# Ledger of designs, part 236: VH-VL binders against q9umr5

Target 1, 268 residues: q9umr5
Amino acid sequence: SYKPVIVVHGLFDSSYSFRHLLEYINETHPGTVVTVLDLFDGRESLRPLWEQVQGFREAVVPIMAKAPQGVHLICYSQGGLVCRALLSVMDDHNVDSFISLSSPQMGQYGDTDYLKWLFPTSMRSNLYRICYSPWGQEFSICNYWHDPHHDDLYLNASSFLALINGERDHPNATVWRKNFLRVGHLVLIGGPDDGVITPWQSSFFGFYDANETVLEMEEQLVYLRDSFGLKTLLARGAIVRCPMAGISHTAWHSNRTLYETCIEPWLS

## First folded at step 11 (VH-VL)

Design wb68 (framework fv_dargistotug)
Fold by ESMFold2-Fast, scan of step 11:
Structure wb68 (fold): chain C 268 residues (1-268), chain A 122 residues (1-122), chain B 106 residues (1-106)
Amino acid sequence: as target 1 above (268 residues)
Amino acid sequence: QVQLVQSGSELKKPGASVKVSCKASGYTFNDYAMNWVRQAPGQGLEWMGWINTDTGNPTYAQGFTGRFVFSLDTSVSTAYLQISSLKAEDTAVYYCARNHRFDYPWYYFDYWGQGTLVTVSS
Amino acid sequence: DIQLTQSPSFLSASVGDRVTITCRASQGIRSYLAWYQQKPGKAPKLLIYDASTLQSGVPSRFSGSGSGTEFTLTISSLQPEDFATYYCQQLNSYPTFGGGTKVEIK
């Protein structure tokens, strides 16, 4: 009776991270078929996001085909960007709720332990030199690196995020927008204590201007131009914003209060 | 079923203007971008740019700014290429070509117009 | 700004011959390459995309291979209708075409 749920993990992550989420879903919606996709796990999560989109698409097609009443997506961190692209490239998706758990929807600009591990001598101020090269764009984390001090380089070099956000035009933009707009609900979750996603408002389509002042979604050109449908979705009442303080980046999928408040209401 | 039909050949003097049309049928016009590709006599293919058929926004390849204008008439599913201040070097067959979709953000062309020969001679 | 170099620029062949055409990219483009066939006085026709995927309706004698910077188009048994010019194109960024390979009858 409940729609199936498909879960897409994040950077350096795997299906094992979602064991608590599955427990919560089973408690509140018993009988729900939950599929946590075991693709691009661990180090493979560094592969270019368009490559990951292709692989995840192949995995979700048969699940969606078996569920004529629709499916729900729960997409964590980097996985939320994969799901953004899936909704855009699939001419026939039947997604009802797209639940984005602390995903950098407008990009990332911050020093984190993940970045220090990958680029130990780099600071956020000089990472643009690596990320906006052809070599850098072979890494998923660089696909959503958004340096607000080098926006011209981001717009020209980003092979993924600038395209799916409609910040740089592409021949597929019109059909990507039409496909994305078929989603029933866009549920955005994030919070100030995440500690990884920078700025944390990126999870809600907010982002830094050139002075590192955060501008919210409604002030973004992407929203104002309705580049991929955010303004249309908001007008339909299809965007849900669920910010929560006190949750660190690795805890979004294992916090019961978060689940009950922000996720459970959108699982039919 | 899908067809792109271009206007007939043109013979022009240097300094004149030309407007080439490309009429699409058999699909939803604004769902697919239209590209322009030219081929000088005895030469290879040269991509000129594309136009977003939904928004009307053109993107020009380096070397095709200024004198070249892409436009649309969506009511008749037609794309246009206008070249002003024609030069002898503009002599070429001009093709319109439909961008096809895939799982990646590719630029590749599944259907082509038959081509329009534009000859610029004194 | 990715350059494509095709070799040979011209080849002479007979019906039934196996023909191979190569395309080299100035930088890595993964499998993001297409092949087109152009007959005299006609528009190009898409044969192959994603390096090795045949376009619907293209005869199985055509095949593509390669990844990164080196790619090959093969026609296993050349037919009279295959005498044409062949172009590679990279899909990874704004389109760039190779110089073409003209396949003529001996």
Scores: ipSAE 0.711, ipTM 0.869, lowest interface PAE 1.5, mean pLDDT 92

Design wb69 (framework fv_dargistotug)
Fold by ESMFold2-Fast, scan of step 11:
Structure wb69 (fold): chain C 268 residues (1-268), chain A 122 residues (1-122), chain B 106 residues (1-106)
Amino acid sequence: as target 1 above (268 residues)
Amino acid sequence: QVQLVQSGSELKKPGASVKVSCKASGYTFTDFAMNWVRQAPGQGLEWMGWINTDTGNPTYAQGFTGRFVFSLDTSVSTAYLQISSLKAEDTAVYYCARNHRFDYPWYYFDYWGQGTLVTVSS
Amino acid sequence: DIQLTQSPSFLSASVGDRVTITCRASQGIRSYLAWYQQKPGKAPKLLIYDASTLQSGVPSRFSGSGSGTEFTLTISSLQPEDFATYYCQQLNSYPTFGGGTKVEIK
């Protein structure tokens, strides 16, 4: 029998967006129990990420407890950051494959339609003034805003991403690292035609330097210092990188070729 | 069983220094941060800061920089608070307290030492 | 800094009474509030965190409620061992504590 799959949606999203993904899983792995979590849907996805993590944790605990053989996580966009934190705050998680679908793992720095809707007169160069305030940190998207020109402000003000990435110290950093390292596989998916995640390499733990040149995962201080376990996971052979061109941000969960290539092999 | 055991009471003159110890047992010392909280006689609780028990990096609350130093010795699972140039207003019970559960990102304290009374008088 | 104001500062009650203690924050702190019990000569003991979540091993007669700026700790049926000073603590920033509420036997 196949391990259960838990799906965590993204910004301005809901469980309905995953109907094609569920069809694909049913076709290739019939009998798989798939739970798409109906929490923080639509505008509620703007709540601070630590609140979302607490809510999703309460929802996944009974699912994991009923599946002693383990579970898989499929986490889309912003949901990938929620799942990063879940793996860190749960000392009893039994996650085998954590499949991250185009999630801004090192943060976001781009003028997307989502940001224009929330902050219509702000440019990416000025958004740090809003996001790195106490008021701004009450919005999920500001929790992973990472301005490469104001990295000192990001490190001091980010209440979420800087902490889960181990870029700023936290009382729970050591235990969060130990918990995260229990994951079986970290499957990273993303691509250059996403159009929302900026830089798209953020989905693979790459990010801009101060000159907006992308440095890949192995050049990041987070990786080099092994702050939350990336270097250890890579050494174990537990990180899978699956980039694919031609896929827009809202299509990762509805592309059959992507599913067959990057997701299906990891759903035991 | 989790226990935090602190050193005994101290009576000091103004200008002296004191070093309070907090020995942990019953858990992996480096998995949880250690906090320091002060309580002056007849007054409430005041958070002083915390130390990362894995890295040794301290974080001080405003008002507790300079004269106050957090340190540790991981080989004996012990955290230390040193206060230099003691003043009368430093008279208080000093508590060490373990950061509450790792599944919550905030600073709740689940286990406390019994407290060390530091009296500064001339 | 976020200021916490507790009321009343002193409360006289009998065994079996229902006791309510209030904590008011100077600005919104969501549910980021904890309650502690301290007996004379002893260290504080965590009772409640995240405004309403009871710490393991704490009797069910203790409950917490509230969000934003107004919070309450309730003891549904006061027992002899409950005579103590109670403190609230906020967690929305570096920790700060309320002034305390001393519950004394009537």
Scores: ipSAE 0.411, ipTM 0.724, lowest interface PAE 3.7, mean pLDDT 90

Design wb7 (framework fv_dargistotug)
Fold by ESMFold2-Fast, scan of step 11:
Structure wb7 (fold): chain C 268 residues (1-268), chain A 122 residues (1-122), chain B 106 residues (1-106)
Amino acid sequence: as target 1 above (268 residues)
Amino acid sequence: QVQLVQSGSELKKPGASVKVSCKASGYTFTDYAMNWVRQAPGQGLEWMGWINTDTGNPTYAQGFTGRFVFSLDTSVSTAYLQISSLKAEDTAVYYCARNSRFDYPWYYFDYWGQGTLVTVSS
Amino acid sequence: DIQLTQSPSFLSASVGDRVTITCRASQGIRSYLAWYQQKPGKAPKLLIYDASTLQSGVPSRFSGSGSGTEFTLTISSLQPEDFATYYCQQLNSYPTFGGGTKVEIK
């Protein structure tokens, strides 16, 4: 039988967004138990990411306990960051495939409609003033705002991403790395036509330097330092990169070709 | 043996451009990133950025975007620093320095060029 | 950027003295700290990396210690050739250097 699949949604999203994904899984892997977590839906997705991690952790524990052969995670957009933290804080996770659907793994630096709704007069160049305040860090999107022109403020103020990426020290860093390294496969999915995740290479652990030139994962200090295990996973052959053009941000979970190419092979 | 040899001192007027070279020998040039470090007279060391010698992709520290350009000529194992629209405050010794590892972790600077003094005066 | 503060900025010492220089980071940097020696008119020379690992060819009188935000460079039994400026450097993020500590003969 197939391992259970746990799905974690993104910003301003809910379990409803994954109805097509569920159809695809049922067609190719009939009998798979798929649980789409309906926590932090809609506006609640704006809550601080550490709060979301705690809630999702409580929800996944019984699912993992019932599946001694392991589980798969499919985590979309902001949900991919939640799943990154889950794999680090859980001493006993049994995740085989962690499938990250267009998630800003190195952070976000781009103007989006979500930001304009929250901060209508702000531009990406000025969001650091809001996001790197204590008030701003109460919003999930600010927890992974990564302004390449104010890296000192990002490192000091980011209460989530800088810690999870090992860019700032944390007492639990060694344990978090050990836990993360238990994952069987890290499947990274994203593409240039996403239109929301900026830079789109953030989904593959690439990101802007101070000149807004994208440096890929292997050029990042977090990779070179192996801060949370990326270099070890790559050496193990456990990282899968599956870029696809032509897919907008809200379509990653509803494109059949994407599913067949990037997701289906990792759902044992 | 590893050696980094830089071009000679330059005296320039404000508004001019200068191009400093750093020729590497004794190792495979494209295996190690090259850093640029500035030191103004009587001041400390200031990291300017680095260039990936395999891809040619530069990364600049804040304050060194625009007028400063890192480039390579891999056929002669040479890295270049070009400064345009020179100002008096650009007067400094400019060093190239190699990242100490081609594998985990890329980090500390194990070999340095001898430095190139660039003086900007009227 | 991560700021590094060195103390003292200047010290006078005699040959044979034990010299200690401190480097404090504004944020945790684990052990990703190096120490460099610079003599007048010369390029810096790497002494210590990963906070405490001595670079090949560097005399054993040099030692480093610390982790997180507090680091020290120690020179036991200072020699005439050790009079120089010493810099710490972090690589936990984009590289930054401390302000330097000038060690002068008394």
Scores: ipSAE 0.000, ipTM 0.393, lowest interface PAE 19.1, mean pLDDT 88

Design wb70 (framework fv_dargistotug)
Fold by ESMFold2-Fast, scan of step 11:
Structure wb70 (fold): chain C 268 residues (1-268), chain A 122 residues (1-122), chain B 106 residues (1-106)
Amino acid sequence: as target 1 above (268 residues)
Amino acid sequence: QVQLVQSGSELKKPGASVKVSCKASGYTFTDHAMNWVRQAPGQGLEWMGWINTDTGNPTYAQGFTGRFVFSLDTSVSTAYLQISSLKAEDTAVYYCARNHRFDYPWYYFDYWGQGTLVTVSS
Amino acid sequence: DIQLTQSPSFLSASVGDRVTITCRASQGIRSYLAWYQQKPGKAPKLLIYDASTLQSGVPSRFSGSGSGTEFTLTISSLQPEDFATYYCQQLNSYPTFGGGTKVEIK
């Protein structure tokens, strides 16, 4: 039978958003046990990401323990960052496929409706003043704000993304890397028509340089230093890149063609 | 069993240098960062910084750059603290302490060395 | 820097007493606090982390509680081996310690 699937939602989201994804999985892999984690829903998705990681860890431990053959993770948007951290902090995870569905893996640098709701008068060029304060780091969206014009502030102030990416050193970096490297497949999904994730290549570990020119994963210091294992995973053949045009941010979990092309092949 | 064993006490003159060792056993040395914490006589605990045991990269707390150097020798599972140009105010017990494995981004210490008393006296 | 203030600095107690030590943080640290015990001439020993989680091998008479800025270490029935100095430490950023609370025999 099929390995269980655990789904982690995104910012201002809930389990109900994944009803179409569950239908697709049931059609192609009947009998799969799919658990959509109903934690940090709606406004609670703004809680600091390390707090969310603790809560999601508590929920996934018994699921993983009952599935010695392994589990798959499907992690949408901000949820992809939660799953990155889960794989690093869990010394006993048995994740086969980690499917990252349009997640800002190298961070976000774009004006979004969510940021406008929280900080109505801020523009992307000055949001670093709020996000890189201790108060700002109490909001999940600021935990992955990555201003390419203030990279020094990002490296010093980011309490989450800079740490899980190994961009700032931490006592747990070596064990976090070892834990993350146990993943079977890292499946990266995203595309140019997302409209929210900026730059969209962040879903594939690409990001802006200081001139706002996108550098792809292989040109990032994180990759070149192998800070948390990307270079090792790529050499192992464990990284899958599945870009798709024509899909907006809220449609990744409800597009059948996307599911069949990028997700279905990695659910064993 | 996990053990951290430090070198013996040192009595030094102002201006001298001292090198304190901390030998780890009972676990994979590179899996845990090593911290240094000092305690002046009759005072509380003061964190000095840490060293990444896999990469050898040190991080120093404010006030502990320059004269203080963290290093390691992975072939013998040993971390070192070197203090140059010793001052009377450096008189303290110096502890190595292992960062706990499988934490979130927390700095907390599950095993400690027995301490090395460094006395700086003219 | 996150500052930690412990109270009291000194406490005199008898075997069997309930002992309570408080640690206050200068800003919110959630549950990210640890407690250490230090006996004279010895290294500190980890008792509690994440405010309330006992380290393996620590007797159940030790308990921790609190969140945000106010934290408490409680020893429900003080034993002779518990006479020591106790330190809190925050885990939310680079480590800082409280000033310590010395628990002395009455």
Scores: ipSAE 0.658, ipTM 0.840, lowest interface PAE 1.9, mean pLDDT 92

Design wb71 (framework fv_dargistotug)
Fold by ESMFold2-Fast, scan of step 11:
Structure wb71 (fold): chain C 268 residues (1-268), chain A 122 residues (1-122), chain B 106 residues (1-106)
Amino acid sequence: as target 1 above (268 residues)
Amino acid sequence: QVQLVQSGSELKKPGASVKVSCKASGYTFTDYAMNWVRQAPGQGLEWMGWINTNTGNPTYAQGFTGRFVFSLDTSVSTAYLQISSLKAEDTAVYYCARNHRFDYPWYYFDYWGQGTLVTVSS
Amino acid sequence: DIQLTQSPSFLSASVGDRVTITCRASQGIRSYLAWYQQKPGKAPKLLIYDASTLQSGVPSRFSGSGSGTEFTLTISSLQPEDFATYYCQQLNSYPTFGGGTKVEIK
């Protein structure tokens, strides 16, 4: 039988968004137990990411305990960052495939409708003033805001992303790396037509330098230093990159071709 | 079982230096950060900073930069605190303490050394 | 910089008494608070973390409660070995401690 699948949603999202994904899984892997976690839905998705990690961890523990052969994670958008932290804080996780659907793994630096809902008069160039304050760090989107023109402020003030990426040192960094490295496969999915994740290469651990030129994963200090295990995973053959053009941010979980190409092969 | 054993008390004159040791046993030394906490006579606890036991990189609290140096020797599972140019206000018991919870991003301390009294007097 | 204020600073109590110690944070810290016990001449001992989670081996008469800015440590039936100084600590990137509460025999 197939390993259970746990699904983690994104910003301003809920379990309802994954109805097509569940249909696809049922067609190709009938009998798979799929649990879409119904936590931090809608506006609650704005809660600090460490709070979300704690809540999702409590939900995930009994599911993993019932599946000694392992589980798969499918984590969408902001949910991909939650799943990164889950894998790092759990010393006993049994995750085989971690499938990251268009998640800003190196952070976000773009003007989106979500930012304008929260900060209507802000531009991406000015948001660092809010996000890198203690008040701003109480909002999930600010936890992964990564302004390439104020990298010193990002490194000092990010309470979440800089820590899980090992960009700022932390007492738990060594055990977080060991825990994360227990994952069987890291499947990275994203594409140029997403329209929300900026730069879209953030889904593949690429990001802007100070001139807004994208540097790919292998050029990042986090990779070169192997801060949380990316270089080790790549050497193991455990990183899968699956870029696809023509898919908007809200369509990653409802495109059949994307599912068949990038997700289906990793659901044993 | 987990133990942190510190070096003995020191009596120093102003301007001297001191090096306090903290030897760990009963766990994998490099899996847990080591913190330093100070307590002046009759005062409360004051966190000084921590050192990453895997990389050797120290982080100092404000007020503990310059004269205070954290280091380690992983081959003997030992962390060190060195204080240079000692002042009377450095008189305190210095504790090493292991960072406890890897499933949280924040600091609390599950095992402590017995403390090292450093007295600075003329 | 988060300041922790403990009250009372000193407390006189008898064996069997219920003792309550309060810790107030200058800003919200959610449940990121720990309690330590320190006896004269000895290192602090962790009693409680995450505001209410009892450390392994700590007697059940100790309990913690609170969230945000207001926290309490309760000893339901004080024993002779409980006469000590108690400290709260906020769990943050850069920890700070309260001023301490000394529990003395009445």
Scores: ipSAE 0.555, ipTM 0.792, lowest interface PAE 2.3, mean pLDDT 90

Design wb72 (framework fv_dargistotug)
Fold by ESMFold2-Fast, scan of step 11:
Structure wb72 (fold): chain C 268 residues (1-268), chain A 122 residues (1-122), chain B 106 residues (1-106)
Amino acid sequence: as target 1 above (268 residues)
Amino acid sequence: QVQLVQSGSELKKPGASVKVSCKASGYTFTDYAMNWVRQAPGQGLEWMGWINTETGNPTYAQGFTGRFVFSLDTSVSTAYLQISSLKAEDTAVYYCARNHRFDYPWYYFDYWGQGTLVTVSS
Amino acid sequence: DIQLTQSPSFLSASVGDRVTITCRASQGIRSYLAWYQQKPGKAPKLLIYDASTLQSGVPSRFSGSGSGTEFTLTISSLQPEDFATYYCQQLNSYPTFGGGTKVEIK
C-alpha cells in the first residue's frame, strides 16, 4: 500500500483547490489516504506563519503517528514555507517526500493582487517599510517578503523566513537542521510562467542579489554554509528539481502533465 | 543527567582579563545553544548573549560588545566567556544557561551553571 | 527591547497562603513568557514557559496564566521551600527579564 499524503494549501486557499490533484493521485495510486488540511483557509491564511505552523503541526501529528512507514507532504505556494518549518520544528516527523509546489523558498519580491489588497498604496520597492515593521510581521505575506535592496532590514526584521533559512542565527538552528535532514526527498517544482512567485527561481532556492540578478541555490550563503541542510541533502541525492514552463500560479495542483512528471514518481 | 559546571570564583584587578568556563555533560553539546546571563550583586538577571555550539558563532546583546568574547571547545563540551580590560562594574555572578530545546523560535533556559563570581577591585 | 515590569517587588506571606505575582510587557508578546525561581546563592530554575506550561519536575502548586501584555504566576499553597525571588522573561525576541519579586515566608 501507498504512504498517506498530507496536503497544505497556500495564501487565500482552501481544500477545494486540490480536487484535481486528488483525482490524479486516485488514478495512479489507488488506495492512497490523502488528507487536505482544512486550516487557515481564506483570510485566515494571512495569520503569522509561526501561528500557522503551530496549528498545522497539531493536525499532522496524529496522521504521522498512524503511518509508521512514513508520509508524503504536498505543499502549495505559501504552504511550502509552512511545511519547511514543520519539518524543522518536529523532532518526530516521518516525512519521505516533501513536494513543494511553486513556493517562495528564498522569499518574494514582486507585486501581487494580494499585496495590493492589503497595502493598496504600496509598490514592491516601498513594501519593506511596512513588512519590516512589527505590525507588518503580523501578516504571513510579510513573513517571507525579501527585498534584495534592503537585505539588512530583511535579516533583522523577518520573524520567519530569515530564521527558517538560517539567514539569521537562532538557538534552535542546529535541532531544526537535524530535523529537516530526516526528510527522504525534497522535490522542488516551479516555473517561469507562474506569474506570482517573483523571482520564480525562489521555488528552487534561487534569489535576487542587490542588482536583481538571480543567483541559483548553489551560490546562496544558506547553501554554502549548509545552514539548514540543503548542501547535505544535495550531496545525498535527495533534492529533486522539476521546473516546468507554461503553468500559471493557480494551475500547479490541476495540471496532469505536471503531476505525471514531477509529483507521481515521488508518491511511493 | 544534564549538568553545566562552571569554573571557580575569580578576583581580578582593573585592566586584567578573566576567562570563565562552562563544561556541559549529559547531552549532545552541539544540539543546544549556550547563553550567558549576568547578575550584579543584589541586582536582577541580565542576558549577555548566546553562542551557536555547532558553528561557534556568537551573538551579543547591546552593551556586551567589545570587551566580551564567547567561544567554545566542542571536543571537551565547554563554552567560555572572556572579559578583557576588566572594570569594577563587571563585578557580578556570571551564569551559563542552556537554551531550552523547543519547536518555535524562543529564547529560554532549562539548565543553568552554578555561577562564577567575578570580583574586580583595586 | 521589550520591557517587563513585575509587581509587587516584595511580598511576605505565610505557609499555606495563595500568592500571585504579576508581570506586564511593554508590548504584546502573545503567550511567549517564562517564569524562573531563584533561591539565595543559587542559579535560577525554570518553572513555567509559554505562559502556562509547567516545566517537568516543578510542583503542581505553581501555575501561570495570561497572554498579550498581562501575565501572572500563582503559588496555590505556599511552602517553606518557596522562599525565593521570581523572575519573568519574554521569549519572543532577545531575552529581557522583569525586575524580580522577592517572596519571604513568615
Scores: ipSAE 0.643, ipTM 0.840, lowest interface PAE 1.8, mean pLDDT 91

Design wb73 (framework fv_dargistotug)
Fold by ESMFold2-Fast, scan of step 11:
Structure wb73 (fold): chain C 268 residues (1-268), chain A 122 residues (1-122), chain B 106 residues (1-106)
Amino acid sequence: as target 1 above (268 residues)
Amino acid sequence: QVQLVQSGSELKKPGASVKVSCKASGYTFTDYAMNWVRQAPGQGLEWMGWINTYTGNPTYAQGFTGRFVFSLDTSVSTAYLQISSLKAEDTAVYYCARNHRFDYPWYYFDYWGQGTLVTVSS
Amino acid sequence: DIQLTQSPSFLSASVGDRVTITCRASQGIRSYLAWYQQKPGKAPKLLIYDASTLQSGVPSRFSGSGSGTEFTLTISSLQPEDFATYYCQQLNSYPTFGGGTKVEIK
């Protein structure tokens, strides 16, 4: 019997975006119970990420309780960060595969149409002034804005990403690490043609240094310190990396080849 | 079950130092952060900071940098607060308090030590 | 950063009375507020967190409500053991406490 699948959407998104994903799952794993969570849809996706984590937690608890054999999470874009925090704050989650679809795991630093829509007169070089204020931290996108030229401000002001990545210490860091480490598999998906997630390697825990040179996961301090368990997960063979070229940001959940290659194998 | 037991009251002269202990029992010490909160006589509660019990890394609130040192001895599940160069305004009851485990980014305290009165008088 | 103002600073009540204590934040803190009870010579005891969630073991006569900047702690039928000082605490950033409300015997 197939484990249930819970799907968490991204920024300015809703459950409608996943109709193709549901068709693929039904074709390859018939009988799978798939729940696409309709919380924080559209503009509500701009609410602070910790508020979203609380709401999604309330929704997933009864689903996990009904599936003692375990569940799978498929979390898209910003939703991947919600799922990161969810797995850390849940003392008894039973997630087998956590499938992260093009999520900015180390943060975002790029001039994209989404940012220009939200902050029309801002560029990536000056967004730190807005995002690293108390007011800015009330917006989800600022919770994972990671300016590599103002890392000191990111570390002090990020109310979400710096904490869940263990880049700034928190009273719950040790228990968050312990909870996250219960995950069976961390499946990371992303690619160079995404066009939104910048750098695209953020989906694989890579990120810019101060010169905007991308350093991969194994060179990151969060990996080297094992701040939330990445080094431990990699050592036990629990991290899967599945990069794919030719896929734009809004197509990760509707590309059949991507599904068959990167998602289907992890939906036992 | 869960208990935080602090050391006894201290009477010190200005310029001396004091070290307050907080011994935890009934849970895995390194799974929960320890906070320090003080209360001057007849006054309210003032958060001083916290220490990561797994790493030993302290974080101090504004106003408690310098003379105040948080430390641990994990082998005996004990947290310590040391205050150097004591001043009259340091007279207060000092509490250790455990950070609640199931928080999001929240700092709230589910168990408290009984408090240690530190009196600084000449 | 975030300032919490409690009112009243002091109130007199009799056993069986309904008591309401208010806490106001200098900026929006959503539901990120806790309430503590402190009896003379004793450590504070957590009563309520996330504005309205009762801590395990706390009597049901205690309830919390509010969001944003205005919060209340209510004791529906005051008991002799409830005469104490009550403190609110915000959870939205590094902790700050209100000035306290002392509930005394009338």
Scores: ipSAE 0.377, ipTM 0.745, lowest interface PAE 4.7, mean pLDDT 90

